VHH binders against Profilin-1 (pfn-1). Designs and how they scored, part 45

Target 1, 132 residues: Profilin-1 (pfn-1), of Caenorhabditis elegans (q9xw16)
Amino acid sequence: MSGWNAYIDTMTAAAPSIKRCAIVGAADGSVWARTEADNVFKASEEELKTFVALFNDVTQVPAKGADIEGVHYVVPRTEESLIFGKKENTGFFAVKTKSAVLIAVYEGPNEVAAQVRKAVESMQTYLNNAGY

## First folded at step 21 (VHH)

Design vk6 (from vj2 with S103Q)
Fold by OpenDDE, look of step 21:
Structure vk6 (fold): chain B 132 residues (1-132), chain A 122 residues (1-122)
Amino acid sequence: as target 1 above (132 residues)
Amino acid sequence: EVQLVESGGGLVQAGGSLRLFCAASGFTFSDYSMAWLRQAPGKRREWVAMISYAGDYDYADSVKDRFTISRDNAKNTVSLQMNSLKPEDTAIYFCAAFDSFDQGDTYDYDYWGQGTQVTVSS
């Protein structure tokens, strides 16, 4: 376990609807930390490499969606450093820091999405301030 | 005034087909992702299909390969072609709009239709 696991714990504690979470390198999708045990984040390195590349042009992502852990998500909303995906009662928020991408996969009604976003964006802000 | 008006529902026998339409007005349709949801009596509302404002789409597992969602931005419409209908597809079907460019902190559908009844008899 790396020191990055603490940040995973912080995000999952802040939003109970988060089922799986990962911190990966923004440049190559390398996994720095992820949820494990019963909530293993299962995305492959190749998939994550593709995923983080979406941030090169987020405006194009809604046209093709995003795949995480072998699951396709419709992406109805993006911002400069944010990708939001939706599938039934699940979804994900991905936010980009200076050097990382934070990914949180959640489950629940639409009302939980705001809390999930707040959790990942809070971590985004923290990491950015720390130089990451 | 914002309006979403569903049409195309009705009674159909199992194995039959229906095509639902949703006509939107009162907002910039092309800026919204559109979804179909349904609610059967005594059951929770469930997600059926969604199509982004840019045209990507997905389906609930229960309707995959049977239902097809499409949109026409020129006509401000979203459609749901329903084939191989089953009795368990019986529900009120709702059209919903999701603002893809909202800068707020809500991630629910912004607009809803009144729904259209779909009944599939065995």
Scores: ipSAE 0.876, ipTM 0.932, lowest interface PAE 0.4, mean pLDDT 94
Fold by ESMFold2, look of step 21:
Structure vk6 (fold): chain B 132 residues (1-132), chain A 122 residues (1-122)
Amino acid sequence: as target 1 above (132 residues)
Amino acid sequence: EVQLVESGGGLVQAGGSLRLFCAASGFTFSDYSMAWLRQAPGKRREWVAMISYAGDYDYADSVKDRFTISRDNAKNTVSLQMNSLKPEDTAIYFCAAFDSFDQGDTYDYDYWGQGTQVTVSS
């Protein structure tokens, strides 16, 4: 899915604190696109399969947290289609669309988190409206 | 009136232990994820540990396996057991609360304690 790389670029440009980002299939965690080159998004197929399944019931995620790229994140907040994870001065936002999960891993103080959420939610809205 | 009050800080020798407590009042404690942060002289404030409102937790890599965070929703307290203390653990330790059910767009801590000093001598 070579056309999906443009969406990765859009999200990273909208929120420079995003260091790694991926678009994966909501059903199986298959990678549709990811950041590459200097900032390769590193997650195994099995890790991503487990990760996207968290969206089957987001209310249970704060009790167990989330693992991505071999890093455990405490999840202090979720919404129906959004998971926010935190580890030291890093974190992630993940949002689910009809067909995909968008994952953005960021670095920076807590004040950058809103910008990251806005970037991924804007893309979520766009993809949902496009039928994805 | 919201309050977070830390206690349990003090002076200890390297290799020793301290237990910090954070007593919370004025908000629905069970709706909040709680964190400990610390600030050493001349340094930025650093995340030390966090425990979600539902009980998952993690630690900064520098303190993992030495520190244990826990919460008691019946007593509205968060604790930080600090073992095998090192001089680099010297800092002011802050308790902070994150509203896990906030409807707004803010992703920062809503409430902070005043901090408690921990000093680890060599």
Scores: ipSAE 0.812, ipTM 0.914, lowest interface PAE 0.7, mean pLDDT 92
Fold by OpenDDE, fold request of step 22:
Structure vk6 (fold): chain B 132 residues (1-132), chain A 122 residues (1-122)
Amino acid sequence: as target 1 above (132 residues)
Amino acid sequence: EVQLVESGGGLVQAGGSLRLFCAASGFTFSDYSMAWLRQAPGKRREWVAMISYAGDYDYADSVKDRFTISRDNAKNTVSLQMNSLKPEDTAIYFCAAFDSFDQGDTYDYDYWGQGTQVTVSS
């Protein structure tokens, strides 16, 4: 699925504070694309399987948080197709499309979060319109 | 009027303990996730701990296993139990509130306390 790598590049270019990013299957957490080289997205298959299942009921996620790459994040906010997590000077946005989950881990002050959200939501919209 | 008022700070010796409290008023406390942050002299403000409105919590690596965050929605308070304190924990500690049900595009804390000084002597 090399074509999916272009979408990773699009998101990371749109929000420079994104350190690691992945596109995974919404049904099983299988990795379709991820950042590599110096910024390898390192979540395990088992972890991603658990993570994508959080979207079955996002209202429950703030009670238990979310784990990405062996790191636990407090989840102070969710929306219908969005999960937002925080830890120290890092955080993540995860959004769900028809068939995928986009995960972006970012680093920086809270002010960078809005740009990260816009990047992943823009990709979410694009993929949804494309049928994914 | 929205208020966040920290208390419990002071001077302690290394290895000692303090318990900080933050009393909230003027907003629906149960709808907010709460955080503690600290700022040491000459350093930038850093995240210490956070507890979601639903009760999940986490800590900065530098304070993990030493600090404990908790909240009491009946009393509109969030607390930070600090054990095994170190000189590097010296800072002004701030309580902050995050609106967990805002559907806007802001992801910063909505309300801040004035801070309470914590000094750990060697």
Scores: ipSAE 0.915, ipTM 0.952, lowest interface PAE 0.4, mean pLDDT 95
Fold by OpenDDE, fold request of step 22:
Structure vk6 (fold): chain B 132 residues (1-132), chain A 122 residues (1-122)
Amino acid sequence: as target 1 above (132 residues)
Amino acid sequence: EVQLVESGGGLVQAGGSLRLFCAASGFTFSDYSMAWLRQAPGKRREWVAMISYAGDYDYADSVKDRFTISRDNAKNTVSLQMNSLKPEDTAIYFCAAFDSFDQGDTYDYDYWGQGTQVTVSS
């Protein structure tokens, strides 16, 4: 979906600390769009299938963490439609829309996290309003 | 009053072991994920280990298989067992608390200990 690539660009422009991000189907983890070129989002289909299933009960995620691109993240915080992971100087935000999961992996000090969240939540709101 | 107090640091020879403790008070410990960070002279503070409020944990690659993080909610403590210590592990070690149920948009640690010095001699 070439149109979905524009949303990737929007998120990465809004938060320069985002290194890689993807828009995937909430039901099966299928990739709709992702960062490419020098910052390819490399999560496998099976991994994404498992990842999106975490949203079935986000309250259980902090007990087991989350894996993205073969990297394990401690998940110190979840909300109804949000999962936050942390690993060294990196982290991720994942948010769920009606039909998609947005995943943004970022790098930097903890101070950049708020901007990353804002970027993905803004896109979340937009997509929800658009019916996705 | 919120307090995080580290202990267990000291001087040890390479290959030796230390166990750090962090005692927490003044907040609901079970609602916080806990982390250990360290800062070596002339270097930036770096993440060492973290354990979520629900017990999942992970380590920096540089300490994996040598360090073990654990928590005891009954005692309001988090520990860091450090084995096979190396000179490059020399640093001030800090425990930090992350509010796992914060309703805001803060993703930094809310509370910090004063730090404990760990020195590993060659």
Scores: ipSAE 0.919, ipTM 0.955, lowest interface PAE 0.4, mean pLDDT 95
Fold by ESMFold2, fold request of step 22:
Structure vk6 (fold): chain B 132 residues (1-132), chain A 122 residues (1-122)
Amino acid sequence: as target 1 above (132 residues)
Amino acid sequence: EVQLVESGGGLVQAGGSLRLFCAASGFTFSDYSMAWLRQAPGKRREWVAMISYAGDYDYADSVKDRFTISRDNAKNTVSLQMNSLKPEDTAIYFCAAFDSFDQGDTYDYDYWGQGTQVTVSS
């Protein structure tokens, strides 16, 4: 899925605070695309399987948090298809489409989080409309 | 009227302990995730610890294993037990509240306390 890397580039360009992101299969966490080279998204297969399963019931996530790339995030807010996590001056947004989960890890104060969410949700909408 | 009021700060020798409290009023406390942040002289405000409305928590790496955050929804309080204090922990400590059920586009803390000074002497 060579074309999937273009979507990674689109999200990181839309919100400069995004440092790493990935598109993974919603059923199994398989990596369709991810940030590579100088800032590799390093989540393991087992971590991603566990992570995408959080979308089976997002209401349970704030009680246990979420782990990505070996980092634990407190999850203070979820929505039907969105999980937001925080750790120090970093955070993540993850959104679910019909077939995929989009994950964006960002750095910066809370004020930048809205741009990150917008970038990820725009891609979520695009992929859903395309049948993914 | 929303209020977050910190207490428990003071002067303590290195190696000592303090317990900070944050008393909340004017909002439904159990719907909020709570955080402690601190600001040392000349530094930016930094995240110290957070506890979600549902009880998960974590800490900045620099304070892990020395600080413990907890909340009491019956008393509308969040606390920070600080052990093995170091001079580097000297700062104004702020309590902040994050509305976990506001599904809006902003991710700022909704409410802040005025802060309580912690000074750790060598």
Scores: ipSAE 0.823, ipTM 0.919, lowest interface PAE 0.6, mean pLDDT 92
Fold by ESMFold2, fold request of step 22:
Structure vk6 (fold): chain B 132 residues (1-132), chain A 122 residues (1-122)
Amino acid sequence: as target 1 above (132 residues)
Amino acid sequence: EVQLVESGGGLVQAGGSLRLFCAASGFTFSDYSMAWLRQAPGKRREWVAMISYAGDYDYADSVKDRFTISRDNAKNTVSLQMNSLKPEDTAIYFCAAFDSFDQGDTYDYDYWGQGTQVTVSS
């Protein structure tokens, strides 16, 4: 078990509504860890490269949305290091650290979203403090 | 006083079309992302379409290519053009508003309309 895989497990345990997630390099979208097996996070390298580049200017994201795993998400809200997307009864939170982007795709009504955000922001803080 | 008022519902034959409108007042409409949701009898409310404050949009897979969402910030309205209607589209349709600039940690819709009934007969 790699150390990065443990962080995937930490996030999914902290917010059970998270169905798939990944830690990817902020510069190129390279996958450091992701949910695997029957719940594989299946975004392509091309998607991830495009996705992490959204953090170059988050204010432009609500006008164009975000694509992950071949699914288009409407992005109704962003913050300096956070993107929130919605599609039907699913959504995602993505947060940027110094070196990485954390992506969590969740399922559930809107009221579970705060738990998902808390899980990814806790990991964001941890990785930033560790220099990542 | 915040209000969202839906209109345009009614009875229509399968294959027909309707256009729903949602008129908004009491808040800065251009700062809100808008959604249409629907609830059929005995079922949970489901997301139909959403348009961000900046204009991007998408649809539930079940209505994609049949429904079109649009917004008019000058008139404070969001609309839903519904084509090729099916009996399974029968529901109460609700307009909902999401504060795109809220700095809080809530991610639910801030305002809801009372709904407009759409009934599609075979």
Scores: ipSAE 0.829, ipTM 0.920, lowest interface PAE 0.6, mean pLDDT 92

Design vk7 (from vj2 with T106S)
Fold by OpenDDE, last read:
Structure vk7 (fold): chain B 132 residues (1-132), chain A 122 residues (1-122)
Amino acid sequence: as target 1 above (132 residues)
Amino acid sequence: EVQLVESGGGLVQAGGSLRLFCAASGFTFSDYSMAWLRQAPGKRREWVAMISYAGDYDYADSVKDRFTISRDNAKNTVSLQMNSLKPEDTAIYFCAAFDSFDSGDSYDYDYWGQGTQVTVSS
């Protein structure tokens, strides 16, 4: 297993409500690692290229939303390096590191969102400290 | 005092239409994303539609192409146009406000209306 795959396992273990997860290149949306097997993260690299570009100006994202795996999410909140999306009983957190974007799609009530954010941001901090 | 007041509910026959309104006061409406949720008898509350503070919106799959959400920041209102109503749309409909600029760790709705009853007969 590559080091990046291990990071996927770390995030999914930290937040059981995460259904699918991916680590992609911040510059081009290239997939470095993703959940596989029963919970395959299915976003195309073309879609991911568009997605990672949202971080060029996160303040504009709530006006247009975000698409992941062919699903449109309303984005009610952004921060400097974070995008939060909602749809029905699902949502996502995306955070940007120096060179990567971490995406976690979760399922559950609003109460699970905080744990998902914590899992993704913990990985964000780790990767940033490692130079990624 | 924060208030969300729903109106426009009622009894309608299947295939009919209703327009729900939610009037907000007591907070900076333009800083909040607004949502409609509903709760049918014996069922859990479910997400129906949401419109961000910046105007992007989406719907639950069960109401797509039938419902339309809109907001008017000048009037502090959010609306839900419901067309082609079905008996399974029967529920109490709630307006909810999400603080889009909160710095805390909460991702729940901050304010709720009391709800308005929508009943669709067969």
Scores: ipSAE 0.928, ipTM 0.961, lowest interface PAE 0.4, mean pLDDT 96
Fold by ESMFold2, last read:
Structure vk7 (fold): chain B 132 residues (1-132), chain A 122 residues (1-122)
Amino acid sequence: as target 1 above (132 residues)
Amino acid sequence: EVQLVESGGGLVQAGGSLRLFCAASGFTFSDYSMAWLRQAPGKRREWVAMISYAGDYDYADSVKDRFTISRDNAKNTVSLQMNSLKPEDTAIYFCAAFDSFDSGDSYDYDYWGQGTQVTVSS
């Protein structure tokens, strides 16, 4: 059976700079899957509910930034279903599907960011086509 | 021709202050998020502060509460007020611009300044 954790593994394998990753419900931020063990994704329920609500109007996000895992990220770019955040040598990409938000937190120089985005958007496309 | 020109660097005693400026030309400044980065001898270039095109900002933990980034879209400038300077703040400081409306796959800074030297003596 298709486990949500397999999709986490697919994204982290596609972009090794991804250090933590999660799939959460778009309506409420409920965790469907996340990286565990040595690199646990440690966002609270309250934080995730606030985070997924950013997709209600992505045009407002660059003015206020985004918080995930207790870290504030400056958001220099958004698209209709994508939020990109930066903090020091780390960043995140988050994309929205029909039912979920995919979050990938990466470490590394800016040049790895395109690979991270591609990994997350490939999964976004797959889940959307599967009805999620 | 796109240019980012830093100024305001110099030599100061520990505990002192400097204000860096970055003057931008040749692009629509209000569409860009701006950052300050620095490079100390023997170290990698590191992110110091960033301000989005819409005004949100943050700092590296090592400079938080001592440095303040701000932007002036009317003057096409971004500045970095640096207070309570420490010898470890010694570095070349670079201004960088990030196109916030580029839909491509590039996530590196589009433009860089030449840098301005900040030297903090003990």
Scores: ipSAE 0.823, ipTM 0.918, lowest interface PAE 0.7, mean pLDDT 92
Fold by ESMFold2, fold request of step 22:
Formats: C-alpha cells, structure tokens, sequence
Structure vk7 (fold): chain B 132 residues (1-132), chain A 122 residues (1-122)
C-alpha cells in the first residue's frame, strides 16, 4: 500500500503499451512505487542507482546506453530531463522531476512511443508542479 | 534527396557468413542513429541491431554474438557482419536512420533503404 501507486496506475492507464513502470528517487534510485503482481518492475537497487545517475549529464548517455531490468538499451535520443531507450520491440522513457525519476518500459513499434512519452511527461509536469 | 542503399545480400549455407553494407547520402549521417531491421516471409519487420550516433550498440537476443554492427561516418556507411548464419536468419534486411537531434515527438525511423535479401539454406 503506497500513495505513490496511484501515479503508477495513472501512467499505465494513459498509455496501455506501458508494460512496467516505476517512480524512483532521483538521488539514490530508491523505489517509491512500481508495477507489481504479474508485471513486476524488477530492476535491482544497484541498477537503479546507476540509472538515475545518468541524468547528471544526459548528453553522455547515447555513447554508453542504459541498463534496466538486466536489459541493455541503445539510447538514440535524450533531452535535458528525458532519456529514450530502445531494444528490439521494446523501449523505455525516463523523465526526471525535482525529486524523482519516472521510468516507463513499453512494448510496441515506434509509433506507440509518442503516447508513452506523453503519459510520462504529463506525470512529470504534475509532480514538478506539486513540488516533487 | 535522401538515399539509403543496402548491398551484400545473397544465398549462403547454414553456418556461413555475409556482410551487409548500407550507403547513406543526402543527410548529415553523423547526426543519425542507424539500425538494421529484417522481415521474414509473412512476419512483421523486426529490429536486428542498432548503433547510436555516439557509438553505443546492441543486438536482438537471437543474433547476439553472431552479428556485428559498425558505422563509418567518414564514408557514410553502416554495416552488419553476419556470422554463423541459421535458416531463421532468412529475411529481407533493411537499413534505417533515426534522427537523434529531432526535437519533435516522432519516434519513427526517418529513412529506409530498399532492403537486401539474405537466404540461408539448410
């Protein structure tokens, strides 16, 4: 039971292609909420610590990629507070707020990615406006 | 005018090797992440390998350790070395380009080649 779990539900409802997602602390990667049950987001504590540190300089990420849930993603595009990664028919969007990183892992062709980005960015804007 | 032109396909026996090339023109190649995709008969196109504009790369699990993607920004080419080929690798192979500096919300590949046929016989 977590009050943060409602935000997980909001993102997955907004973009059904999202298969797993999480809200983690921007400083240390600690998990505030994640998809659970049959769709458990299974990134380790150490992996998440490394992942959130990518936001310290997103311009370096395309040269090294990103690892989530033991999967390496090629990162062909980043923005100041956004990382997009791709692996086969899956991908992720991650966005940073003042205090958190939102991670959404999706399945589907590239056409689906814009809706996933919109879902995650809407939540990013909401949390930033709320002070997180 | 933009062109991506694949070459190097052909017929090869299982266990053999082929090297595919993709020659690019009409755009700033070094700003693009490049991918190889393939389409087997009756199936959707699937991602095979990708190399970012900055040099990181990865492969579909089914081809990992057998295929090698590389790029040459001086010659505007991307290549795919395909070793230990299996009948399951039979497909049309496409080169695709992704604009890594486009600030729009499109996440489709911007350019596609015509494809080159790879046929791996038992």
Amino acid sequence: as target 1 above (132 residues)
Amino acid sequence: EVQLVESGGGLVQAGGSLRLFCAASGFTFSDYSMAWLRQAPGKRREWVAMISYAGDYDYADSVKDRFTISRDNAKNTVSLQMNSLKPEDTAIYFCAAFDSFDSGDSYDYDYWGQGTQVTVSS
Scores: ipSAE 0.834, ipTM 0.920, lowest interface PAE 0.6, mean pLDDT 92
Fold by OpenDDE, look of step 21:
Structure vk7 (fold): chain B 132 residues (1-132), chain A 122 residues (1-122)
Amino acid sequence: as target 1 above (132 residues)
Amino acid sequence: EVQLVESGGGLVQAGGSLRLFCAASGFTFSDYSMAWLRQAPGKRREWVAMISYAGDYDYADSVKDRFTISRDNAKNTVSLQMNSLKPEDTAIYFCAAFDSFDSGDSYDYDYWGQGTQVTVSS
């Protein structure tokens, strides 16, 4: 699990607007790695279990939104392996790999969203190619 | 031609109410999430409320329990009911549309209205 921290560092380095980040198991929401210290990712185990289950049918997510770290996000866009949420000047990108869900919570103007997506999708591609 | 036209703004006393409307045309309204944003003089634009194309919604903390966002897909409109208005609510209010099915890399609002002035006097 500790080896996954390097991937957290890679994503946060690629997109400075990312404030908190986590890699969790796609099956059960178990935390494999997360940002810590002043930027600790605070989602509970139960919340993450619920969150990763959203990927079972992403088409329904915009109707009910998504909760991360006790915060409700409106979800205006989903793709097969992507959930995008917005709240004021914050948002999140969540992408699903073969076995994991990558979650990045960001803060900034709308323009930063593209960079955040690119960071998590790059990691998504890397992990998928690695069999994860 | 794509258009978002806001209406319903005006002058109101503190504690009063206004209902803003945004009429959309020129695009498939039901495929878009809609938002209200506002900008006061000398201040940055701030997010007020958003409603997804599927009907989920949320508000800025400063307006929670006072403002209500709703949409009518049959009429291509989004509304903002503003109750218990405060002087700090004074701003130009903008309607914005977010394409929920865009395949591009833009995650900004696609369309904007020209705004409607809301002034709340003490």
Scores: ipSAE 0.877, ipTM 0.934, lowest interface PAE 0.4, mean pLDDT 94
Fold by OpenDDE, fold request of step 22:
Structure vk7 (fold): chain B 132 residues (1-132), chain A 122 residues (1-122)
Amino acid sequence: as target 1 above (132 residues)
Amino acid sequence: EVQLVESGGGLVQAGGSLRLFCAASGFTFSDYSMAWLRQAPGKRREWVAMISYAGDYDYADSVKDRFTISRDNAKNTVSLQMNSLKPEDTAIYFCAAFDSFDSGDSYDYDYWGQGTQVTVSS
């Protein structure tokens, strides 16, 4: 869906530390859009299916962590519709909308994380208001 | 007063072992995810290991299978067992605490220890 690619561009423009990003279906983990070219988001469909299911009970995620693109992340913080993972100088934010999950993998010091969160939450708000 | 106090550092030969401890006080330890970081001379601080408040953990690739992180909420401690030490593991090791239930937008560590020196000789 070409329209969804624009939302990927919006998030990556808002937070330059985002290296890879994807918009996937909340129900099944199907990929609606993702970063391509030099920064391809490479999570498998099966992995994404498992990942989006984490939002069924985010309070349990810190006990098990989360896997994205074959990489395990410690999850030190969750909120009702947000999962934050950390691994070395990388991390991810995942947020849930009405029908989608937005995933942004970033690289950099901890200081960049706030900007990444703002980018994905801004998109979350936009999509929710649009009915997605 | 919040305190993180590291101990267990020292000089060890390559292939040896050390166990670092971090004793926490002044905050609700069970609400924090704990991490070990290290800084070698002339290098940037790097993430070594982290254990969530709920017990999941992971390691930097450079220390995986050699280091083990654990926590004891009853004692307010986090430990780092370091085996098969290498000269490149030489660094100041820091214990850091991450508030896992913060409502703000800070994703840095809230508290730091003063660090403990680990020196591995060849």
Scores: ipSAE 0.928, ipTM 0.961, lowest interface PAE 0.4, mean pLDDT 96
Fold by OpenDDE, last read:
Structure vk7 (fold): chain B 132 residues (1-132), chain A 122 residues (1-122)
Amino acid sequence: as target 1 above (132 residues)
Amino acid sequence: EVQLVESGGGLVQAGGSLRLFCAASGFTFSDYSMAWLRQAPGKRREWVAMISYAGDYDYADSVKDRFTISRDNAKNTVSLQMNSLKPEDTAIYFCAAFDSFDSGDSYDYDYWGQGTQVTVSS
């Protein structure tokens, strides 16, 4: 699924504050694509399986938070297909498509978050229209 | 009028403890996640702790196992228990509120307190 790497590049290009990101299967958390080299997305399969299951009821996520790459994030906001987490000068956006979950971990002040959301939501829209 | 008012700061010796309070008014407190941030002299503001509107919380690595954040929705307060204080904890401490149900595209804190000074002597 090397074609999915292009979507990783698109998101990271759209939001330079994204440090790591991944595209995973919504059903089982299997990794379809992820950032590599100096910015390897390191979440385990077991962790991702747990993470994607959060979308079964996003309204409960703020009570329990979310773990990515062994790091716990407070989740102050969720939407139907979106989970937003915060920790220090980092955070993440996760959005769900028809068949995938897009996860973007970013670093920077709160001001960069809007651009990160826009990047992942744009990809979400694209993939949904493509049937994924 | 929206207000966040911090209290509980002061001078303490290294190894001592302080408890900070933040009293909120003018908005629906239970709809907001709350955070503590601090700014040391000559340094940038840094995140200390956060508690979601639903009660999950986390801490900066530098304060983990020493600080405890909690909230009381009945009293519209968030608190920060600070134990085993170090000189490096010296800073102005701010409470901030994050609207957890905002439909907009803002992911910054909506409201800020004026801050309370914490000084830890060696």
Scores: ipSAE 0.909, ipTM 0.948, lowest interface PAE 0.4, mean pLDDT 95
Fold by OpenDDE, fold request of step 22:
Structure vk7 (fold): chain B 132 residues (1-132), chain A 122 residues (1-122)
Amino acid sequence: as target 1 above (132 residues)
Amino acid sequence: EVQLVESGGGLVQAGGSLRLFCAASGFTFSDYSMAWLRQAPGKRREWVAMISYAGDYDYADSVKDRFTISRDNAKNTVSLQMNSLKPEDTAIYFCAAFDSFDSGDSYDYDYWGQGTQVTVSS
């Protein structure tokens, strides 16, 4: 699982607005890699189990919102394998691969969101092609 | 023509209440998530509250438990009930619309109102 840390570094380097991010198992929410040190991704196991289950039916997520790290986010937009949340000057993108969910929490104005999405979707594509 | 028109602002004493309204026209209101933002003099515009097109909502920590956002799709309106107002709530309040079904790369608000002034005196 140590190799997964490199993917965390790749996403955070691609989008400086990303404050915290994690790669978790799509089936159970188990943490494969996460930001640490000064930017520890702090979502609990139970929270992540609930979160990854949102991808079972993303069309329902805007009615419920999403919780990450004890913070509730309004989810104004979803796509087949993507969940976008907003909270004050923060937000998140979550994307699903074949076997994983990538979660990136960012801070900044709305203009930074596109770069964050690009970073996580690029990683999504890479992992999908690699069979993950 | 797309329109977002805020109303309900005014001058109130600290501890008082106001109810803001935003009337939308010219677009499919039910497809949009709606937000309230505010800008005080010399400060950045800040997020106040948001309600998704599907009805989930949340608030900035500074207004939580004092403000209530709601929407009426039949009337194409979004409202902000503001209770226990404080002088630091003084600002121009804006209504904004977010296209929840856009597949593009824009994550900004698509439409804005002109704003309504809220002034809370000590």
Scores: ipSAE 0.923, ipTM 0.957, lowest interface PAE 0.4, mean pLDDT 95

